# Ledger of designs, part 76: VHH binders against q9y6x5

Target 1, 379 residues: q9y6x5
Amino acid sequence: LPPKLLLVSFDGFRADYLKNYEFPHLQNFIKEGVLVEHVKNVFITKTFPNHYSIVTGLYEESHGIVANSMYDAVTKKHFSDSNDKDPFWWNEAVPIWVTNQLQENRSSAAAMWPGTDVPIHDTISSYFMNYNSSVSFEERLNNITMWLNNSNPPVTFATLYWEEPDASGHKYGPEDKENMSRVLKKIDDLIGDLVQRLKMLGLWENLNVIITSDHGMTQCSQDRLINLDSCIDHSYYTLIDLSPVAAILPKINRTEVYNKLKNCSPHMNVYLKEDIPNRFYYQHNDRIQPIILVADEGWTIVLNESSQKLGDHGYDNSLPSMHPFLAAHGPAFHKGYKHSTINIVDIYPMMCHILGLKPHPNNGTFGHTKCLLVDQWCI

## First folded at step 24 (VHH)

Design ma11
Fold by ESMFold2, fold request of step 25:
Structure ma11 (fold): chain B 379 residues (1-379), chain A 123 residues (1-123)
Amino acid sequence: as target 1 above (379 residues)
Amino acid sequence: QLQLVETGGGLVKPGGSLRLSCVVSGFTFSNYHMAWVRQAPGKELEWVSTIQGSGGYEYYEDSVRGRFTISTDNAKNTLYLQMSSLKPEDTAVYYCARTQYKYSGEWTPFDVWGQGTQVTVSS
């Protein structure tokens, strides 16, 4: 009778949305379980890297998904959200669903979580949906609950991913109270649907559920653009990723490219790879390019054109605006407990503990999450 | 061949209603997001509404929210826009178009367009 865990991500759910907007369903979920008010995510605070950090417990330099857009000079391979299925990119780590389903009498299920439709280490999630953002939340939930209830060997680990509030956060910006209030109410309704479906199917009492996110969102503006073409000609470099952390592969002498960029804007830090701050844990992977540009919060790096987005993420992971939250409910978790902060890499060893899995080497600290768990002393 | 064909435009009085249809061929409708975009005389293209092709999740421009309803009928491979409480400023050519949302947080450019259908709101 193995323990079961459902991991849910609402992309781009900034931690302080909880205090600034109304969430009757999510607040009931929290009241009956646990809350971590701020989760410190990994740099770069982007979707692919942070979702993989949750399920591997590793910093981006260690799991190899270092951005939403990557280039490998040896193989000449490119990674993007339209070209993300090559296992080459994912194979530097072992995500929890692979470890889980390789156990005797266990399966894993996935609805849209990044990487779950890729055969990582020749292993794809036992039940999965190919990524398609046009599939409704209700269909994703129907598949997940069907698999949790009806599979042999049983599904003991399941994931569910949803694109909001990230999509709306980019479009409106997090400071647009009218639009974000409407968007976040819809998200709360989906959480209510999730809980009600689990109760109606008899899953609620014995299923552990984590609701979290990969990053937050900060306000952008047409008044806060960094025009890269004003500082350096396109012919001097290959652009691997643009904003808010640009990845620059020099075509000429690296020092010459650095010198052209270093005074480009007071709102952008320019780092040679060896000079990237240690606190980012973002240096020791060949997929990290020789020069990166890190925009200040709310600034957008552009190529001599306007920006259409009013909200963005990817910035310094010390910024509270980049932090998601974590809430959890189930037999493994206390009821009514609030915790201030954990690191996003701490989620992996906690999940391994709940599932009785031996974690792979990772950067998480189990001790940081002990207070959430009923079977642990909160030292 | 990918094809989108809009119908249902016409002349209507202020406060009236109209239903636009967009019949889709050459691709699996439910695998994409579908949108309505309009262009008023002398103005730029303006996004109106987007829906998941499978149904369920809908987005609206602020000025049409509550008055327009986007929907799909997968059996007929058809996208609809039900317009009510029409105003003279809704006068435009209405296009249906295809897009998709990506993990990166971006919408793909509208890559397939219809030829448009004229909606005129006038006394």
Scores: ipSAE 0.638, ipTM 0.841, lowest interface PAE 1.6, mean pLDDT 93
Fold by OpenDDE, fold request of step 25:
Structure ma11 (fold): chain B 379 residues (1-379), chain A 123 residues (1-123)
Amino acid sequence: as target 1 above (379 residues)
Amino acid sequence: QLQLVETGGGLVKPGGSLRLSCVVSGFTFSNYHMAWVRQAPGKELEWVSTIQGSGGYEYYEDSVRGRFTISTDNAKNTLYLQMSSLKPEDTAVYYCARTQYKYSGEWTPFDVWGQGTQVTVSS
């Protein structure tokens, strides 16, 4: 029988939550499986880009989802939550569920993972739920487990997405111990529900399960604002994305716009596209705008507006506050093994290995995950 | 066809309690996040609380945390706001509305509103 894999994402689950809070169910999951304590995600550290990196193994410049809001100057198309279903935006890469479905006697399922409701390369997930954040975890879990258990051809790869603790992190900030404790407890309970459901269905021993996240969360404040209107007139540029990484499309000479912004704040770096640091792997895509602004950790870029968010993400991917974790359980994984760090793009070649898929060219390194796998030599 | 009907408002003394109700018709609130917002005379609209319609998560504005409780009755398709320890500053017209959370971390604009119910807290 072909191996099966369930990939679960809890959006905005910062890695150090595992050290600062109690997770009885998740710890039990880890005890019977493996843990990667820190996952270095891709820049920018936002939801659409990082979720697509997980399932493609590519940096954002390569898979083409470079932000939650994008603009293509040639076609004049916009990408956002309200317009995310055009394959134009997704077709620069091939996500793993498409690769999986191209194999004989295999199908894929998805519960609201970004991009899974889009026909990418004329292929859409065999089973999927349209995105609706109001749908319960239970309903998502029920659909996923039903598909994993009863589908023909069999579902061999499935994804499940959940919006917490991201929404709460934005609302309360990661430093609100009282509120975040409550939220994280609920998440642990959901993990308990997941494990229990799998056991009840007889899937637990044979299903590989990965629990991870796309990014962390940093504390923001009304005292740490960068007002662009103080530096440049809004008529001189179009704002494609705002905070903490702003994408600027100049309406006048690019150099003039740059000069007006370069010293706008000591807590913000301003880059011409060609000068973006190489370590970000965020240059080689036409969807990256001519100028980007990168706020320091905990700073918010605004337009004569006050931010209502006490937490945010999207910052430098080297910051620990932006890093998620990875836990896994199943026949492919060791039991009781902990690893310090991997890159988020490393998850893709690992998943391909587990599923017996030939990976597309990617930026991941399979060697980084070998110690997690029972069939590999740990170097 | 889409309708929100609010009830439960009134005059109450400081320290008192009120329970607001919002009956939903024309849609299933479990498919949405339901919110309470309020507007005092001469002031801007203020968000109060949000609940996932399926009953998963609750969110509160800081000034009402610990005093207000948002809840739902699925069988009645009704949203509630239990208000306790009311203060004069809580005086406003209270509205129920629907929204949803987005991948980007933003909330959709409220698109369906009730008529509002007046809450007055005064000695």
Scores: ipSAE 0.911, ipTM 0.960, lowest interface PAE 0.5, mean pLDDT 96
Fold by ESMFold2, fold request of step 25:
Structure ma11 (fold): chain B 379 residues (1-379), chain A 123 residues (1-123)
Amino acid sequence: as target 1 above (379 residues)
Amino acid sequence: QLQLVETGGGLVKPGGSLRLSCVVSGFTFSNYHMAWVRQAPGKELEWVSTIQGSGGYEYYEDSVRGRFTISTDNAKNTLYLQMSSLKPEDTAVYYCARTQYKYSGEWTPFDVWGQGTQVTVSS
């Protein structure tokens, strides 16, 4: 029997939600498997970049998905959540589902994971759903389980993506206990449904399942706005991305634009590209603009407007509020083991090991995840 | 020819109930999120509730949670809002509208609207 793996993401699931809210179904999943309490993700802590880092093991500068909004000066191409299907953006790396389905007698399936409906290196997931947020979790799960049970060549790697708690986290903020408790209860019920469906279909005992997320969420406020218009005239730059990491393409001398911005707010750091802190691993890609602005946690960069969001993410990846968790269950994993932390890029080489795949060059460290796995010496 | 048609409004006393309907034509209903939005006299538009067009997941504004239920009947391309325990402050024109959620964490602007149905809660 070839090893099988289902990778599940609940977008925007902040690690400390596990401590601050009740999750009876996820707690049962963890009890019979493993938990990594904090996963240190990649900068910037946004959806497209971090989902691609999970499946490539690469920092954003290395895989080329450096933000949810991007511009390439040579080709004049734009990337956004309404314009994300050009393989140009994705082709700087090889995600695990491509490597997997190129193996003899294997295929890959996907329900909504970012990039799985794009022909990356002329290869699209063997079975996939075009992204549509209006498709229910039940339908996504039904398609994934059908493909895992009924495909030839067999589906050995599958992905499943869900938009919550990110959507509600943006709307209410992570500190709204009443609303977030309701939202997180619904998500725990979906996890219960997932496990129940896998048991009923005879998949549970022989399928490895990872439940994780791309980033957390921090509280925002109308009292914490940075008005970019008060610091610089719009005519001096092109805005590629706004908040909480603004990407600035100067229209005039770069040093002049930098000087107008550097004292704009004590709650924002302004970096020339070459001065971006090395710990971000966020310098060596042409898609990273000449100047970036990094807001402090909970601050929102605006263009003389208010914001409707009470929660956001994208901040410094050292912030605990930006960190997701990882839980896993299956024949590859120990039972009842808790681990404090890994890097999000470590997930890729671990998944390659589970599937018997040779990893592409990456930034992950297999040694960081050995203690999760039954077939590895833990020290 | 995209069309949203609301019906079911009327005059109701406080504590009463109404059921609003929105019949959809000209697009694949299940490919979008559908919402109810209301406008009280002299006030701004206020979002009320949103549901996946496939019928699986629902969102409510805090003041209506527990009193209003959004639902769909995909066979009839119809969106519903079941309203109960109605209060005078629920008095508004109720619109159905179309939106979508994106990977980036943004909702699209409401791009298709019905003509609205009046709900009046008064003794």
Scores: ipSAE 0.662, ipTM 0.864, lowest interface PAE 1.5, mean pLDDT 93

Design ma11
Fold by OpenDDE, fold request of step 25:
Structure ma11 (fold): chain B 379 residues (1-379), chain A 123 residues (1-123)
Amino acid sequence: as target 1 above (379 residues)
Amino acid sequence: QLQLVETGGGLVKPGGSLRLSCVVSGFTFSNYHMAWVRQAPGKELEWVSTIQGSGGYEYYEDSVRGRFTISTDNAKNTLYLQMSSLKPEDTAVYYCARTQYKYSGEWTPFDVWGQGTQVTVSS
């Protein structure tokens, strides 16, 4: 039988939650598998970009999903939650579920992973759920496991996406121990449900399962706001994305806009596109706007509106608060092994290896994950 | 066709309790997040609580946390708000509405509203 892989994402699961809270089910999962304590994600540290990086192995500038909100100046198209189904935005890369279906007589399944309901390169996931955050985890799990067991050609790659603890992190902030403890316990219970379901269906021993996340969460405050309206008139630019990385499309001379913003706040870096730090790998795409503003950790960029969020993400990807974790279990993985750090783009070549797929060109390094795999040499 | 109908409002003394109900019709309750919002005279709309229609998660505004409980009865297609330890500051028209959480971390605008029910907390 071909190898099978289930990729699960709990949105906004900060890596250090594992150290600060109890996860009996997840710890058991880890005990029987592997753990990567920190995953360095891609800049910007937002949901659409990082989820696409996981399944493509590419930096955002390469796969073209550079934010949750985008604008293409040539076509005048917009990308957002309400307009994310146009293949135009996704076709700059080939996600692994497409590769899985095209390289072999195999199927892919998806429960609400970003991009899985879009025909990318004229290929859509064989099975998928339309995104609806109100659908229960149970229903998502039921569909995924049904497809894994009963599909022809067989589903060999599946994804499952869940919105917590991101939503709660935004609402309560990651430093709210009372509320976040409650939320994280529920997440651990969901992991328990997942494992139990897999065991009940006889999938546990043969299915490779990766549990990860796209980003962490940092604490925000009403005392840490950057009001752009105090620095520049709104008539001088179009806002494509706001916080913590604002994407600015000037309506007047770019230099003039830049000069008005460059000293707006000591807690915000202002970059012309060509001056964006190389370490971000966030320059070489037309969808990146001429000016970006990057707030310091915990600072929020606002207009003449108050932010209701006590937690946020999207900041510098070198910040530990932005880092998720990765845990995995299955025949491809060792048991009881822990690793310190990998890059989020390293997940793609690893998954390709597990599935026996030839990876597309990517920014990942397979060598970074070799110690997780039973069939690889680990120095 | 889409309709939300709130009931259960009234006059109550400080420290008292009320239970609001919102009957949903025209759509599947479990496919949405349901919310309570309130508006006091001369004040802006204030979000109170949200629940995942499938019963997974609940969210509360800070001022009502521990005092208010949001819940659902799928069989009755009804949303509830159990209010306890009511304060004069809780006086408002209470509305139920539907929303959804987005990938981006934003919530969809409330697109279906009820007529509201008046809650008055006064000694």
Scores: ipSAE 0.913, ipTM 0.959, lowest interface PAE 0.5, mean pLDDT 96
Fold by OpenDDE, look of step 24:
Formats: sequence, C-alpha cells, structure tokens
Structure ma11 (fold): chain B 379 residues (1-379), chain A 123 residues (1-123)
Amino acid sequence: as target 1 above (379 residues)
Amino acid sequence: QLQLVETGGGLVKPGGSLRLSCVVSGFTFSNYHMAWVRQAPGKELEWVSTIQGSGGYEYYEDSVRGRFTISTDNAKNTLYLQMSSLKPEDTAVYYCARTQYKYSGEWTPFDVWGQGTQVTVSS
C-alpha cells in the first residue's frame, strides 16, 4: 500500500508556546514521534504565503502567493480572502496535493487548507471542504479521517487546517496568558481527539502525521502604531497590503513616493523592490509591488491610527516570534527525536520523499530533515 | 429573509443578572460566527463576545470575561448572552450579529444585525 500522510496546520501557533504552556496530548504525540522546535517560515510571515510554501517547497517569489492581498498590474486582478479562487494566482507552482492526485491509485483530500478548493493546473483534490471558519475542528477531522479510511482510489495525502490559535492570538495578544492558556488547552485537546480518532480507525500506526503551523504571533499595542497618513497623501499611492508589511503601488513617481515614506518612522524599513533584502527571497515576482514597508516587530502600520489587534504576524521571518514548530509521527519518522530548526520550505521535499513522489523544483533542502526519517542516514 | 431579533433586555440593579436572546432566521448558526456587540450612550459600538457557530470556540472582551457567557441553542436557532454581576458600565443597547473569520486573520464586517435590546444597570 502506498504511504499515507496527513498534514495538519494550526494557524498562528508560535513555537515557544510549547515551552510556555502545557500540551499533554501534543507532548505525547512528540514523544512517540519527532519535533522540530523552530521552523523558519517565509517572508511575508502570513497565512496564504506560508501555507503554500509548505506544500510547494518554494519561497514567496517563486510560488507567486506573495501576500494575503495581492495585485497584478498586468491583468489588474486582485487577490484576497474574498477573491482567492482564481487559479491565476496559484498556477505559478504545483502543490503536493496536485502531484499526489495525479498519481495512479492515489487521491488527495483537504479540509480547508489554503488553496485546496481551487483547481490548480486543472487539478483539484478528490475530496475537499470549502473554507468556513464556523465548521468545527471535529467535523473537519471526521471528514479527513473518513476520506483517509474509505476512499477509492485511496487518499494518500490529506491536509487539515484550523485557524486557531491565530484568531485568539490576534484578539487577545500572545502575551495574554489567561486567554491563550485556555485556547491552547483546547488545541491540545483537539490533538488528543485527532490521535484518538486515528487509533479508533486503525490508521495511527500506518499514517504519517505532521502537525505544524504557518507562523507565530507577536504582541502589538496601541502605543506602537505607524500612521502612514502622516507621511504621505493617500492620493499618491494605492495600498495593496497594509500591516505589518505594506505593499505600495505608487500613483506618482516611485522615487517621490519612496522619499515621502523612507523617514516615516524609525520603526519601519522602506524598500524599493530592487533593494529588498536577499534573505527574504521576496523580489523576483511581478506581484511584489514597487515599494514595501516593513514594520518592526510589534509595530502596526495603520491608516488614521486605528487598530484593534493585540497580536499580529507577517514580520521579519528571522524573528523567533514568527516561527512555528513541526511535530510528526508515523512509520516514516523516528521516535523521541528532537531537532532544533529547519526552513519551512524543507517540509515539501520531506513529504515528497515520504509519499514516494518526485518533487518539483523547490527551494527546500532534503538534507535538513533526514534526521527525522528512519530510512535516512543522519550524522 | 435574514433576521435577528434580540430580547431579554431590561432594568437591573448592579450585581444582577440578565439573559439576552437572539432568535435567528434565514440562515444556520453553523455557517457563521455569532456575536454580541453593544453601544452605550454617546459611545461607539463595542464588541462583547463571539461564538463559533459550531459551538467550539468563544471569545470575550476583557471587561466581560468571567461575567458574561455566550451560547447557542441550535434547536431553537437562538443565540444567548448570559450576563451576571452586571455593572452600570454595562448599560447599553445590545445587538446580535453574524460574522466570519478569514484566512488573513480578519473578521468579516457584521452584515446582519438585530434591532437591539436595551440593558440598563442602575441602582
């Protein structure tokens, strides 16, 4: 039988939550599997980009999902939560579920993972759920496990997405110990439910399961705001994305716009597209706007000094607060092994290996995950 | 026809309790997050609480946590807000509304509102 892999994402699960809170179910999961303590995600550290990086092994500039909100100047198309279904945005890469789906005697399933409800390269998972935040994790889990258990051709790759603790992190801030402890407990319980259900179905021993996240969360404050309106007139640019990385489309001379913004705040770096730091791998895509603004950790870019979020993400991907974790269990993985750090793009070649899929060209390094795998040499 | 109808408001003394109800028609809870918001005289709208339609997650503003409980009865298609230990500062018109959470971390604007129910906390 072909290997099976379930990829689970808890959106906004900051890596150090594991150190600061109790996760008996997750710890048990880790004890019987592997843990990567920190995963360096891609810049921008946002939901759509990072989830697509996980399943493509590509940096932002390569897979083309460069933000949660995008604009293409040639086609004049917009990408957002409310407009994410056009394959135009996704087709610059081939996600692993498509690769898997195209194999004989295999199929893919997805429960609300970003992009899974879109036909990419004319291929969509045989089983998928449209995103609806109101659908319980349990229902999502039930569907995914049912498909993993009873489908023909068999589901060999499945994704499961949950938008907590992201929502809570935004609302309460990651430093709210009372509220976050409550939320994280529920998350741990959900992991318990996941494990229990897999055991009940007889899938636990044979299914590879990866639990990870796309990004962390940093504390924000009303005292740390960058008001763009104080620096530049709104008529001089179009805002494509706002905080903490703003994407600016100038309506006047780019240099003039840049000059108005470059000294807007000591807590914000302003980059012309060609001057974006190479380490971000965020330059070589037409969907990246001519000017980007990058706020310092914990600072929020606002219009009219209005902000309601106590936590946010999207900041420099070198910041520990932006890093998620990765845990895994199954026949492909060691037991009781912990690893310090990998890049988020490294997950893709690992998953391809586990599933016996030929990976598309990607930015991941398989060598970074070898120590997690029982069939690999690790020094 | 999408409709939300709030009831249960009234006059109560400080420390008292009230239970607000919001009867929903035209859509199903499980497809939305349901929220309570309030507006005090001369103040802006204030979010109070949100519940996931499936009943999995609840959210509260700091000022009401521990005192207010949001819940749903799917059989009755009704949203509730149990308020206890009421304070004068809780005086407001309370509205129920629906929203959804997006991938981007944003909540959709409330697109369906009730007429509101007046809650007055006074000695």
Scores: ipSAE 0.824, ipTM 0.924, lowest interface PAE 0.6, mean pLDDT 96
Fold by ESMFold2, fold request of step 25:
Structure ma11 (fold): chain B 379 residues (1-379), chain A 123 residues (1-123)
Amino acid sequence: as target 1 above (379 residues)
Amino acid sequence: QLQLVETGGGLVKPGGSLRLSCVVSGFTFSNYHMAWVRQAPGKELEWVSTIQGSGGYEYYEDSVRGRFTISTDNAKNTLYLQMSSLKPEDTAVYYCARTQYKYSGEWTPFDVWGQGTQVTVSS
């Protein structure tokens, strides 16, 4: 039987939730498989960019999804969560589901993973659901398992995405133990349902399953606001993205805009594009605007208004609060092995190896994930 | 075209129960999140509860958790709020409204509202 892989994301699942909350089903999954305690994601630590980095192995500057809100000055196109389906935005990379379904006798399936309902390089996932956050986890799982069991050519790569704990993390903040305990228990129950469904359908023994996330979450506060209107007039720039990494397109002399912003707050770093720290790998794409503003952890950039969020993400990718985890189970993986850390871009070449696919050029390092795999020597 | 109609309000004593209904027309109910929002006399709007239109996931304001239950009946295009252990501070006009959650981590503004139904909790 050809190797099969199911990639699952629970959005906004901070790595240390595993230590601070009870997950009987996820812990059983880990016990029978592998855990990477800490996954270093890509800057900026937002949903669209990091989900695309997982499936391309590329930094954001290289795959072109550089934020949840973008503007391209050449084409004058805008990207947003209500306008994300133009292939223009996605075509700077080839995600793994496209590579997979172009192989002989293989297809790909998707339940809501960002980009899977877009025809990237004129190719859309062989089976997919249009994004709709109101579709239950059960329906997403039922479609995925039906496709894994009943498709010709067979589905060998499938994705499944769920919006929690991100939605609740934004609403309550990660420090709200009472509400987050309730939320995380529900997610653990969904993981239990996933495993039980796979067992009942005879898939569990021969399907590789990765459970991961795109980023974590940090606590925000009305006491930690950075008000741009106090520093600069709206007429001097176009705002492409706001918080916690603002993207500024100057309407007047760029140096003048920079000088008005550079001392706006001690809790915000202001970068000209050429001065963005190299460690971010966030410079070499036209979609990155001439000036970016990077708030300190837990600070929110606003336009003379309050914020309703008690939790947020998007900050510096060196912050542990921004890091998710990765767990995996299946014939490709060791049992009971725990690994400290990998980079999120390392997931792509590992998945290509499991599926027998030739990876496209990428920023991942296969050697970082060798110890997770039964067919590799782990020195 | 798009319409939300609330019913089931009334006068109840403290500790009593009511079931609010919201009948939906003009859109596919299960493709959205549906919410209850209330406004006490002289106060601002207060979110109460939200549910996936498919019925899979619910959210509650802290003060109503354990006392109120949001639910749907997709066959009848109807949203419900079962209220129990009612308190005088629950006195408000209750509205149903439509929203959605997006990949970006944002909820859309409530774009379709009902007319509201009055709930009065008094001795």
Scores: ipSAE 0.665, ipTM 0.862, lowest interface PAE 1.5, mean pLDDT 93

